Miniprotein binders against Ferredoxin--NADP reductase. Designs and how they scored, part 12

Target 1, 346 residues: Ferredoxin--NADP reductase, of Oenococcus oeni (q04hb6)
Amino acid sequence: MDNEIFDIAIIGAGPAGLFAQFYAGLRELKTALIEATPRIGGQITALYPEKTILDVAGFLGISGRDLVNELKLQTDLVDSKTFLNSEVTNLKKIASHFEIEINHHASFLAKSVIIASGNGSFSPRKIDVPGSSEAEQSGMLTYLLPGLSEVADKDFAVVGGGNTAVDYAVELIDHDCHVSLIHRRDNFRAMESSVTKLKNSRRTNFLTPMKITGLSPKKEKLEIELQSVPDGAVKRVSVDRLIGGFGFTASSRTINQWEEFPEQFNQGFLTNEAQMTSIAGIFAIGDASIYPGKSDLIATAFGEAPTAINQAVNYFDPDRGGPQHSTSLNKKEVFKHDRIKSRYNS

## First folded at step 27 (miniprotein)

Design u5 (from t1 with E9T R11V K84I)
Fold by ESMFold2, last read:
Structure u5 (fold): chain B 346 residues (1-346), chain A 90 residues (1-90)
Amino acid sequence: as target 1 above (346 residues)
Amino acid sequence: SEKVTIRFTVVADSPEALWEALDKAMREIVMRAVQLGGEVYFEFEGNELYIEVEGVPKEVLERIAELAEKIARELAKELGIEVIVKIRIK
């Protein structure tokens, strides 16, 4: 049967994969960005969203969250598809294309593949109660902070009792949101100064000790069903958004079960100067790539991404030419939206 | 199923030293547990790292516990800080 064919499938939506997706857009390539977890940003936004990164070229310090937001703005300018909650469970060669199997049952085709994720992914522990799938699909349940412009006076709930939940709540309070903080215990295991800040804020509502027992997206709000841990009493609250602030799960990826499995060393794929793996047409960048002299830095990955994209084009379409200097690009033909013009003049 | 829980507590006099220790402990313990076939949950809780590992035989859980104790000793020595590890295999 006829499948959609991408020029490049990019596996992993950390900083390296996001930049590769944008750069492929500058080359006017059709890309699929595939991420096993429910969020983009990779480990940096999962674990350290507020940590200042000093060695990203062009920034005098940038938080992990802000870096990923900037990369997402870039990818929004190009015609590409992103598949979250999508684990690549097999990769095989079919004629001149690669078939990429997702979640053991779905598949699509790509002319080349870039592996941009290392072994093992950190995924936030999901809320699993009646209605949680519908709440997530509606966008009312997420596992990351939203863009923080224009969120003042919105009503958020955050569930969890560790650093992630408390840090999310503090950020929301700092942006003039109202926050209901839901936890199974009365005490939080987080930095004392952060907990004290929440206790001193008029915008914080502590819903403890309570657990979530159901979610119902409504017309304008998400209804949260809560159960008191001591006595089982049921309470219902309505919020604009619920953010899951639990810890993270990790397990082995199934990469080593792929039919097209490139040679690896120390859980990374051996790559040459073109970022090509031992399998023609499959490339690796970022923490998926290992070679002599490799520095495990975001800066290094940002250089590797254009190399891998350009060499992928050379692999499947050598007559295409390029890369063209970016200042010479026809922005009307490259970007699906005219955002650069308005951003640059605003 | 049997599981190991590990609570890795760091006492440091700067936020930078605290996060360096917690991050290194997380990466070394979680990575090794996953390599051994474990299903891992972890969370940062103040100055502590909480880890659960399951889905492997008890002898593998004991190996992970020994690794956590080894990492605690090495980080305390390397960084000149106090590290306390509490481990329970259920």
Scores: ipSAE 0.592, ipTM 0.884, lowest interface PAE 0.9, mean pLDDT 85
Fold by OpenDDE base, last read:
Structure u5 (fold): chain B 346 residues (1-346), chain A 90 residues (1-90)
Amino acid sequence: as target 1 above (346 residues)
Amino acid sequence: SEKVTIRFTVVADSPEALWEALDKAMREIVMRAVQLGGEVYFEFEGNELYIEVEGVPKEVLERIAELAEKIARELAKELGIEVIVKIRIK
């Protein structure tokens, strides 16, 4: 990667990180948002995309998915760089900046760091069978629902037996997809109403009790090799996409390996009034931050993000001046996209 | 390697109460387990949150188990629901 030094590296693309990225962009900071997973939104995207959030200011209610989408749209207004599939494997302080190691083979340089990783990285449990890596690389295997606007009449497979798989299957059939639901048992451990909906749908094919034994990406289709659990009989099916609907793994193991490891208390990095950790130039926000009296709310994280950004600026460029209010920003200069210029020119 | 398996089952009269309880259980138990250095797997299975934690000493697994029981009691009291926790340490 070019010897580019970022003003701020934000670790974690959850709500806190996304808003931090946006706010940094408003301040015309060169920012890298670094996310370990293939998707933004953190826990919301992974666990609660359809959950209605009521405790975010300015919304009567907003779904997790919609909130993440809105946050993403905000980030699109500013000059920002997002790096997905980029696990921070090391954080090292260098004399005037930080080196952020990614996936043990790449690095970013930044003047400051904001940890917005929440309480660890959430990753879907992956399918580990022959051909799974190739299928994932081709996009034929995913662990999140695709954009649903273009999925009509496509053949999906969903693998899993819990809420995730069943919810994915329901969502897909509601968008006129065909779904092959693969599970190692005939009985699903999901919401009964959802399972009943699937059973009553002509668009759902139950491939039970079966396990995936291999994947073969073809030109336009994914061939799935299945094995019957009771008798070992082999079956092959072809679908447009396979979605893994298992549970999630969470750990902080990678963070614990950082050379620069800020002090932690309970579930977060100890932060002061500036959202700065025990290490100067490293900040934490959202669930990654802990301080006395903190409310564990997304709304709180949104308040912490500007604080961390502003204090980061004070750290690496004390002469740059104070925060600008959004109302004082020249929207034409800050926002790249014309469509939003029209909304804010009024 | 020793692991703890937690089955956190919520019996609630409303979907909202169910989800609130499961969400709180996930946040409190899973996040604490991660904080304690555990490798956590979790899955929502109907009205049950399934949690596996490994990669930590037995004493830590026991603490996580105790936490799960505590959270169950708290949720039961706060939400007026029944919570059943099954814990296995191997």
Scores: ipSAE 0.580, ipTM 0.890, lowest interface PAE 0.5, mean pLDDT 87
Fold by OpenDDE base, look of step 27:
Structure u5 (fold): chain B 346 residues (1-346), chain A 90 residues (1-90)
Amino acid sequence: as target 1 above (346 residues)
Amino acid sequence: SEKVTIRFTVVADSPEALWEALDKAMREIVMRAVQLGGEVYFEFEGNELYIEVEGVPKEVLERIAELAEKIARELAKELGIEVIVKIRIK
């Protein structure tokens, strides 16, 4: 990995970053998409998967999840590399290119960088109890729902009391799972309709008011140690998987530690008409970018992505020529993807 | 460690107005708190956005609190909704 120089490194796999990756692929650029989390889609996937987005051109309305899926399908049409679980811990200029450090130990080299990190990295709040790290490593503890096609009759636990936990529980019971819902209070602070649905379901077991005090991964089951909040009584339950359904943590600490730190205003990177930051060769798009008259819309981010890509090319290879239009894409390759065929043949 | 806790409750007549208000609150309060160097925890709790910010000076926490109140007023005016903000600084 150490000797590969990318044309473009894109930081952040939100909508802006995904579209930038696709467009870079259309330009036949060697591109790396670098994402700190285990998932693509950024804030949309994390916060608003079921929210209907109305302000994206070409759609009457599309869910956040569906939008991310469509963006991902586009990226599958082009040659590009995606690196998940890769937090950019440093950005350094080295001669005519950049070194992007990930997770304090690995590095990528790129001729240009596009920051598409939004307004910060969102991470689910993790459970920190004895055995939590082991449970997470084994996949028995997750903070995202698994693929639901094969989860029927599985025993899940969900921990949390807000929308995330309740929504996870609802989705699981809708797929014929049994759910133990763990919360430190008897009262849930979620949508009343969802809570009512859970209360009326025979597949939901409420473990309240309880807190998790330990996790013990076994061969096939996760043992959860619980403590009653009011009296301290200990209870143990075994499930196939525990889902953490807490809120999110956000900080900019990692970005603030970069050696190459572009100028910011209101925590957006100041960009010019080329979407270039104060540092030549570093661009910013979407919520990571700020300029006079900017509209804070996903549609705007989609416009900014091609601009940044084209200007990046002009930066590292001024002789390569102008932007290629999507009409030049070999239609045969685009329609080779079975998922696209299935949509057009239905 | 000093922290600010914000409970941003939206009383809206439609799910659309609720989500619009909560989205704006998240973008303008949570993101701004991150921008100001804060360590932010946030959670959606029904019609409430719960926010905790730490890791910044008290003065910055106060600014974030004021911002939350400002956003509440703006949303109330723009959307014709009721917004209740409860702030605690410790």
Scores: ipSAE 0.629, ipTM 0.902, lowest interface PAE 0.5, mean pLDDT 86
Fold by ESMFold2, fold request of step 28:
Structure u5 (fold): chain B 346 residues (1-346), chain A 90 residues (1-90)
Amino acid sequence: as target 1 above (346 residues)
Amino acid sequence: SEKVTIRFTVVADSPEALWEALDKAMREIVMRAVQLGGEVYFEFEGNELYIEVEGVPKEVLERIAELAEKIARELAKELGIEVIVKIRIK
């Protein structure tokens, strides 16, 4: 077990958790961001990545995908640890710290906890074949699209037959990628216009009816072993990346089995004005938090995140002092990013 | 071993009405099934929402089936659209 000690563990990598991670970095805190699914962005990237959001301050309209991409750019500017595919399966108090158990196995310590994941976390169904764990660890198997700015002429495979897989394939074609679309049937259950677009593209290679039977990451590419469904014939293809496009699983999270389990109402944790739950040192924000007058908006969560971070500091290190105005931190490494640096040097 | 499958099909005259109905159905059915202890799989397939629930007793599966039928009737009335639900308990 790796028993690192963090200032704050943040559970859930939706918009609220991502912003909390960034703000904690501005406070120079050692944080862990823990996400049960293989992807950041929470429900917005899982279900509605292309939906335009009008009420995020500072954006004259922004898609869910773009919002999460911008939040990721912010978190990339700060020192933090991110644990994907990591469900918090127990939370217990150890002296002055909290022990966070991951996947019924690993654990680490934090001085405070922020719960930023609401009920209804949706996890993509994972590919489970020989070699899939190694492929995922290498980054060649994912369950979300990569950044698409420099992917032209790259070879992708997408597996699945519903809206998710077809939408991923269309996005990749629109960015000049080559896409092998793998499905166990010849027909897809997706929007007809999207399927037609893929059939009319020279960049689409339909590998149907076929199933994946093995994955082997190599130095530069991922080898995919396929088996023809009708006759069992084996085929192998090499791609730069494989994207899983199956549907989603949902189940009761193990939160109600935690030793430190804060009081809930309607599947949200009751919080006070400090965003603190019924358990001292445990805070909740975003969809995880409920209180009188709560609005279930991303904008509201963005205000809750700094409050929870600053109050967590007050809890475990009251002599550290309160927040600094962000413009007074002009020597911080985050101000050296080219987009920020160019704006500040004007 | 027992499971319920639900296929929730929406016929709407606009993409916005289609997705509003599918989204509401997904949130109501999936969230309630999870609250009742179910292990849920779901996927959007064109204008359909496919849901599979297992890991709970048959009586709970029947409650989820009844909920899905209720939600279909309510959405059809509220949004003025056609909603078709096909349910199997195995």
Scores: ipSAE 0.558, ipTM 0.870, lowest interface PAE 1.1, mean pLDDT 84

Design u5 (from t1 with E9T R11V K84I)
Fold by OpenDDE base, fold request of step 28:
Structure u5 (fold): chain B 346 residues (1-346), chain A 90 residues (1-90)
Amino acid sequence: as target 1 above (346 residues)
Amino acid sequence: SEKVTIRFTVVADSPEALWEALDKAMREIVMRAVQLGGEVYFEFEGNELYIEVEGVPKEVLERIAELAEKIARELAKELGIEVIVKIRIK
């Protein structure tokens, strides 16, 4: 493994981490974005993908999903490395660098660290039945809504009984999908208006009270084996995709095991005006940061990201010139792809 | 394994107030439980936030329970809403 030393390691691929990655790219920094989950977007992707965000400057309103997508597209413009499924299990200072241990096995070296982990890693509770892993690998089982632009007339199944499952089902029927809603009970514990909307829709099939007992990915369809809760009767249904709409799991057991653990207050790492933590060279941004008078907004996180990046540069390379305004940047040198350069050179 | 189960029910006059309260409760309780080393499961169930925390000592579970009750009182006062918290430690 090439002993590659990164200028900055960013922990967490939420909105703050994604924007930090982009801004680091604008500064031509060798950056690693490290994410514990298989997906970017953090809490927005997990909890609010279809919710409209109104308090991000420059948007009248943007969905959580669209915001994450735009942030991702922005990061694709710059030279950066993203490591998914990479839980930071240890953070250690070694001489003038940091060693970031991943999954108790691999390690990254960085000159500085930016913690953008938000309020922790939220992961959807997974379905654990025969065939679930194969279905997930094939993309036939997901825990988030797919892009809705190409879902018309597809057959979906949604499993769950809370707000998440019901909201997914509502969103799918609003995009002209057919939805089989699977739940272990006849009664849904969701927003009453949403449940009523589903009950009144011809596009919703209720498979209640039933549980999933197995999944069989086929060429174009997912076969779902169901068992009736009251009588044990077996039923099979075929859909294009199954969406898990359960609750979420969160844990920070790994963060508490870091050798270098910055001081915390309430819900975040204490930071100064430079977004630096109690440990020199370790910064925090977004919901991972706390300071007096902070507003817990995505917009604030977007302001904090450049501050942290610029101050990180000052930390590891104080002789490096200051940031240039984006309007003065040579876009041809900063952006990876020639095709994208043409859109921004006008 | 000992766990705490929290049912945080919000009675609000508007959907906006409901979501604000539930979201705040989720952030404050879940994040604190995670920070304390807990394994947290949570789910939104209508006007209820359901939280399970495990993997920590009983004393920590009790602290999380107390926090949930505190947050309920604070939200009720701040937003002028009714909050009902049911806690079970096993």
Scores: ipSAE 0.621, ipTM 0.905, lowest interface PAE 0.5, mean pLDDT 87
Fold by ESMFold2, last read:
Structure u5 (fold): chain B 346 residues (1-346), chain A 90 residues (1-90)
Amino acid sequence: as target 1 above (346 residues)
Amino acid sequence: SEKVTIRFTVVADSPEALWEALDKAMREIVMRAVQLGGEVYFEFEGNELYIEVEGVPKEVLERIAELAEKIARELAKELGIEVIVKIRIK
């Protein structure tokens, strides 16, 4: 990007970071949400997308996948920026701002920082073939399922042979999608009941043993080039979306090598009642924050997010004043999309 | 580069017990391997957890292998289930 200055840089796009991004939008702040992996949702959607979460207020239970999709709907209502595949490799204090280094070479400035992820993360293994970068940029290649309320009769491809790929395919079939399941082998290493369900569905097309050798995004669909593993024969398939369903990688981040590195206890950053760390202008929420009485729950993180945002504003712009009740906001000026009216209109 | 592969196989009476065992194994082994500087890949494959670790000296890989065996014994005893671990260091 250009040398843009943000009000707040939010590090980590799990549920806490996503809600912080939305809430900052209600305060009309310029935010950058920075996520090291190719997907939002953090650890919960990477590992537990189908698990029901009972402690999210206002929901009678919600899956990890659905929670992230609801948070995405909120962030889509505000004008904010999200940077995927972007690891924060250094954090420096420069005069009254922080310089955030991305992937060891790019940087930008922010007036304050909210750390919303702990050390380390689980990242899906990426598809790396000709055209994959373009497919990802277009949104036709992803590593998470989309919101499933409007996907009936869409054509999906899922690539992989373990539980992740098979579970994704089952969810898509359960929502009346057509699914091409791509794998290098004829057999899948997944729960037999799930594989049997897919074999019994007329909506499943098994493309095995085959590997993806190229991706070409077109105007409305993604063309996938496949090669037969035994003989290399080429086949092409056209789908609406391709979902990567490989396993996960994990390694240590460079977070503890940052020039501005706040005090930690048990791998969490010590924070006060303002969610501020040992470094003025740097805050922590969710799994990144530790303090006396901390409950490590999504419920507590959702309360921590607006506290951190409002205290960050007090830090860099005290003349802006405190928060308004959301019922007092002018929705025309705050939201960039009119989706909230559509969802709640009678 | 040297690599350890670890395959946990769990036999449990219910999907919930199976998931609990696999999740505990994954979190204890993967998190420790990362803390020791390892580059980790893992995948759930039916009733198995597959883990690869590389990017550390062989002596560290051996410690991770020993940890995996210890965790397998502890989970089997704690949960009253059958756990089979296959480990290879290349």
Scores: ipSAE 0.596, ipTM 0.883, lowest interface PAE 1.0, mean pLDDT 85
Fold by ESMFold2, look of step 27:
Structure u5 (fold): chain B 346 residues (1-346), chain A 90 residues (1-90)
Amino acid sequence: as target 1 above (346 residues)
Amino acid sequence: SEKVTIRFTVVADSPEALWEALDKAMREIVMRAVQLGGEVYFEFEGNELYIEVEGVPKEVLERIAELAEKIARELAKELGIEVIVKIRIK
């Protein structure tokens, strides 16, 4: 009978969901941020990490990657839980709570739900060879670029032959990494200027035409077993990290199988001015929501998130009181952050 | 199971128009295919967008193919660019 009950379950860890999680933490709410993919950031991190965004208030230009990093710093200041690799497979109303089913097996309860995931989900295509699951669990195999401030002189492998793999390799050599670029063909289908840059760099090692046949994470390095495509000869290399640079998969979300499924229009959930959907206690923000006059901008989502959080509180606990300002945080934790600490000690 | 492959090629004079066209094509085609229950793979390959859809009946694959052709015509007119689409249903 002693089950985990959250005040708010937030579905989707893009910018809208991350900011909602932070704001809920300012209200001292117990939240679960649920993300189907292995990492936060949503479509911005997946598709446009290096593009400059000009119309997010408070930033004089910020890359998609940096925006997500700043949002993560905010969520790290609050007591909240994040569940990655967690697909919501059913949503059911139980008395005054919602039961959120994860991955067709596990579940937990929340008093309200905020849908912050955009239409459809994009996931990197996974490498599926012996040892790939263990390599990914260890952190040595990933599918998106890491934070680039700590990668200098590390030895990376990138696998793939299109824009994703070549762009990853270019970014890595621009940050002083060594890169082995693995592809089943000698020719890459990417921008010629990028391929030429890689060919002219002393930091690039082309392992083509080859395919990966196995991965073995060791204590300090990842061993990659390669097979030459023309003759089947086996070669082994050792790197610090392997990044999968294939394209992306997308499939329908399992939302259509939810017992509580709010009304949609043009792939968005219809909401009122409180960001509430057609189902009381379920809210939608960001690209998940649609209403008259909606602008599909990150700035708009940042305004929607506090509205949805405060209206969720009004829904399940109206006696808690109205909106709280940022100064209502646990001031001890807030003032420990170096960036904030310097502002208050001057 | 049946599959459609789509190669959406953009020839544009500016990087902004190129990316705008590829991004719009990806979002419109991929999201519609996903809405119809498709399992989609996509990748950007130079100035091309490659899309693979499976896991739905041939009738649905044909509707997705028609959408891709429609998007190509609309982008070419709207942006004043050349857009070529090549489609194969297996």
Scores: ipSAE 0.594, ipTM 0.889, lowest interface PAE 0.9, mean pLDDT 84
Fold by OpenDDE base, fold request of step 28:
Structure u5 (fold): chain B 346 residues (1-346), chain A 90 residues (1-90)
Amino acid sequence: as target 1 above (346 residues)
Amino acid sequence: SEKVTIRFTVVADSPEALWEALDKAMREIVMRAVQLGGEVYFEFEGNELYIEVEGVPKEVLERIAELAEKIARELAKELGIEVIVKIRIK
């Protein structure tokens, strides 16, 4: 990995981290966004992408997915680097810099660090059967809903029995898809109204009580091998895509192993008015931060991000000056893409 | 391996109140379990949050269980809802 020294390393690509990346880009800071998972959006993407968020200023309501997309679009306007599949396994202070170890084999160097990891990494429980890795690599197996704008009349399978699977199935049928819902039991543990909607839909095929025993990606379809739970009878079905709708795994074992471990209070890193942790040059924002009177809101995280960025600058470059108002920025120089020039130059 | 299983059931009069309570419970219980070094699995199951924690000593599992009970009481009081917690340590 290039011996590149970043001005700021942001750990976690949730809403707070994404907005911090954007704001850092507005200030022309060399920033690395480091995310442990293959996806941005943090808990929103993982847990409730289809839920409506009402408490973000400027929106009457926005889905979790749409909010993440908008945040991503903002980051695309600025020069920034994002590193996915990069778990921070160690954080070490080296002279005036920080070394951020990634996956026990690589390191980033930064003048400052912003922890935006929330309260841990969430990963969907994966399907582990023969052919699952190949199916995931081909994109025929996913753990999130695809873009729903062009999915009409496609055949999906969803596996699971909780809210996630049922919500996915509901969303798919609402977009004129056919859904095979696979579960090891006849009874679903989800919202009754949603289950009833699925039962009343001609687009829903219940494959219960069944378990997946194998996956075979074909040229155009995914073949799913199923086994009946009560009698072991084998069935095969072919779909365009399988979606895993299980719960989530979470672990913080990695953060607890950092050499530079800021003081924690309750469920977050204790921060001051500057969003600085107990370690100078390490900041925390969003759910990773705790201070007296904090409101646990995304809106609060968005306020904390600029504060942390500005204070990080003050830490590593006190002579650079204070934050400039975004309206004073030369948008033509800061924004790379022509399409946005028209919206922001009017 | 020893694990704690928590079933956190919320009885609320609105979907919004239900989700708020379940979300708070998830954030407080799951995140604390993670901070304590636990390997956590969780799933939303209707009006229930299902949580499994493993990979920590029994004493830590017991602490997580106590936390879940505490959060249940706090949420019940704060939101004016009924919360039922079922805990199993194996």
Scores: ipSAE 0.594, ipTM 0.896, lowest interface PAE 0.5, mean pLDDT 87

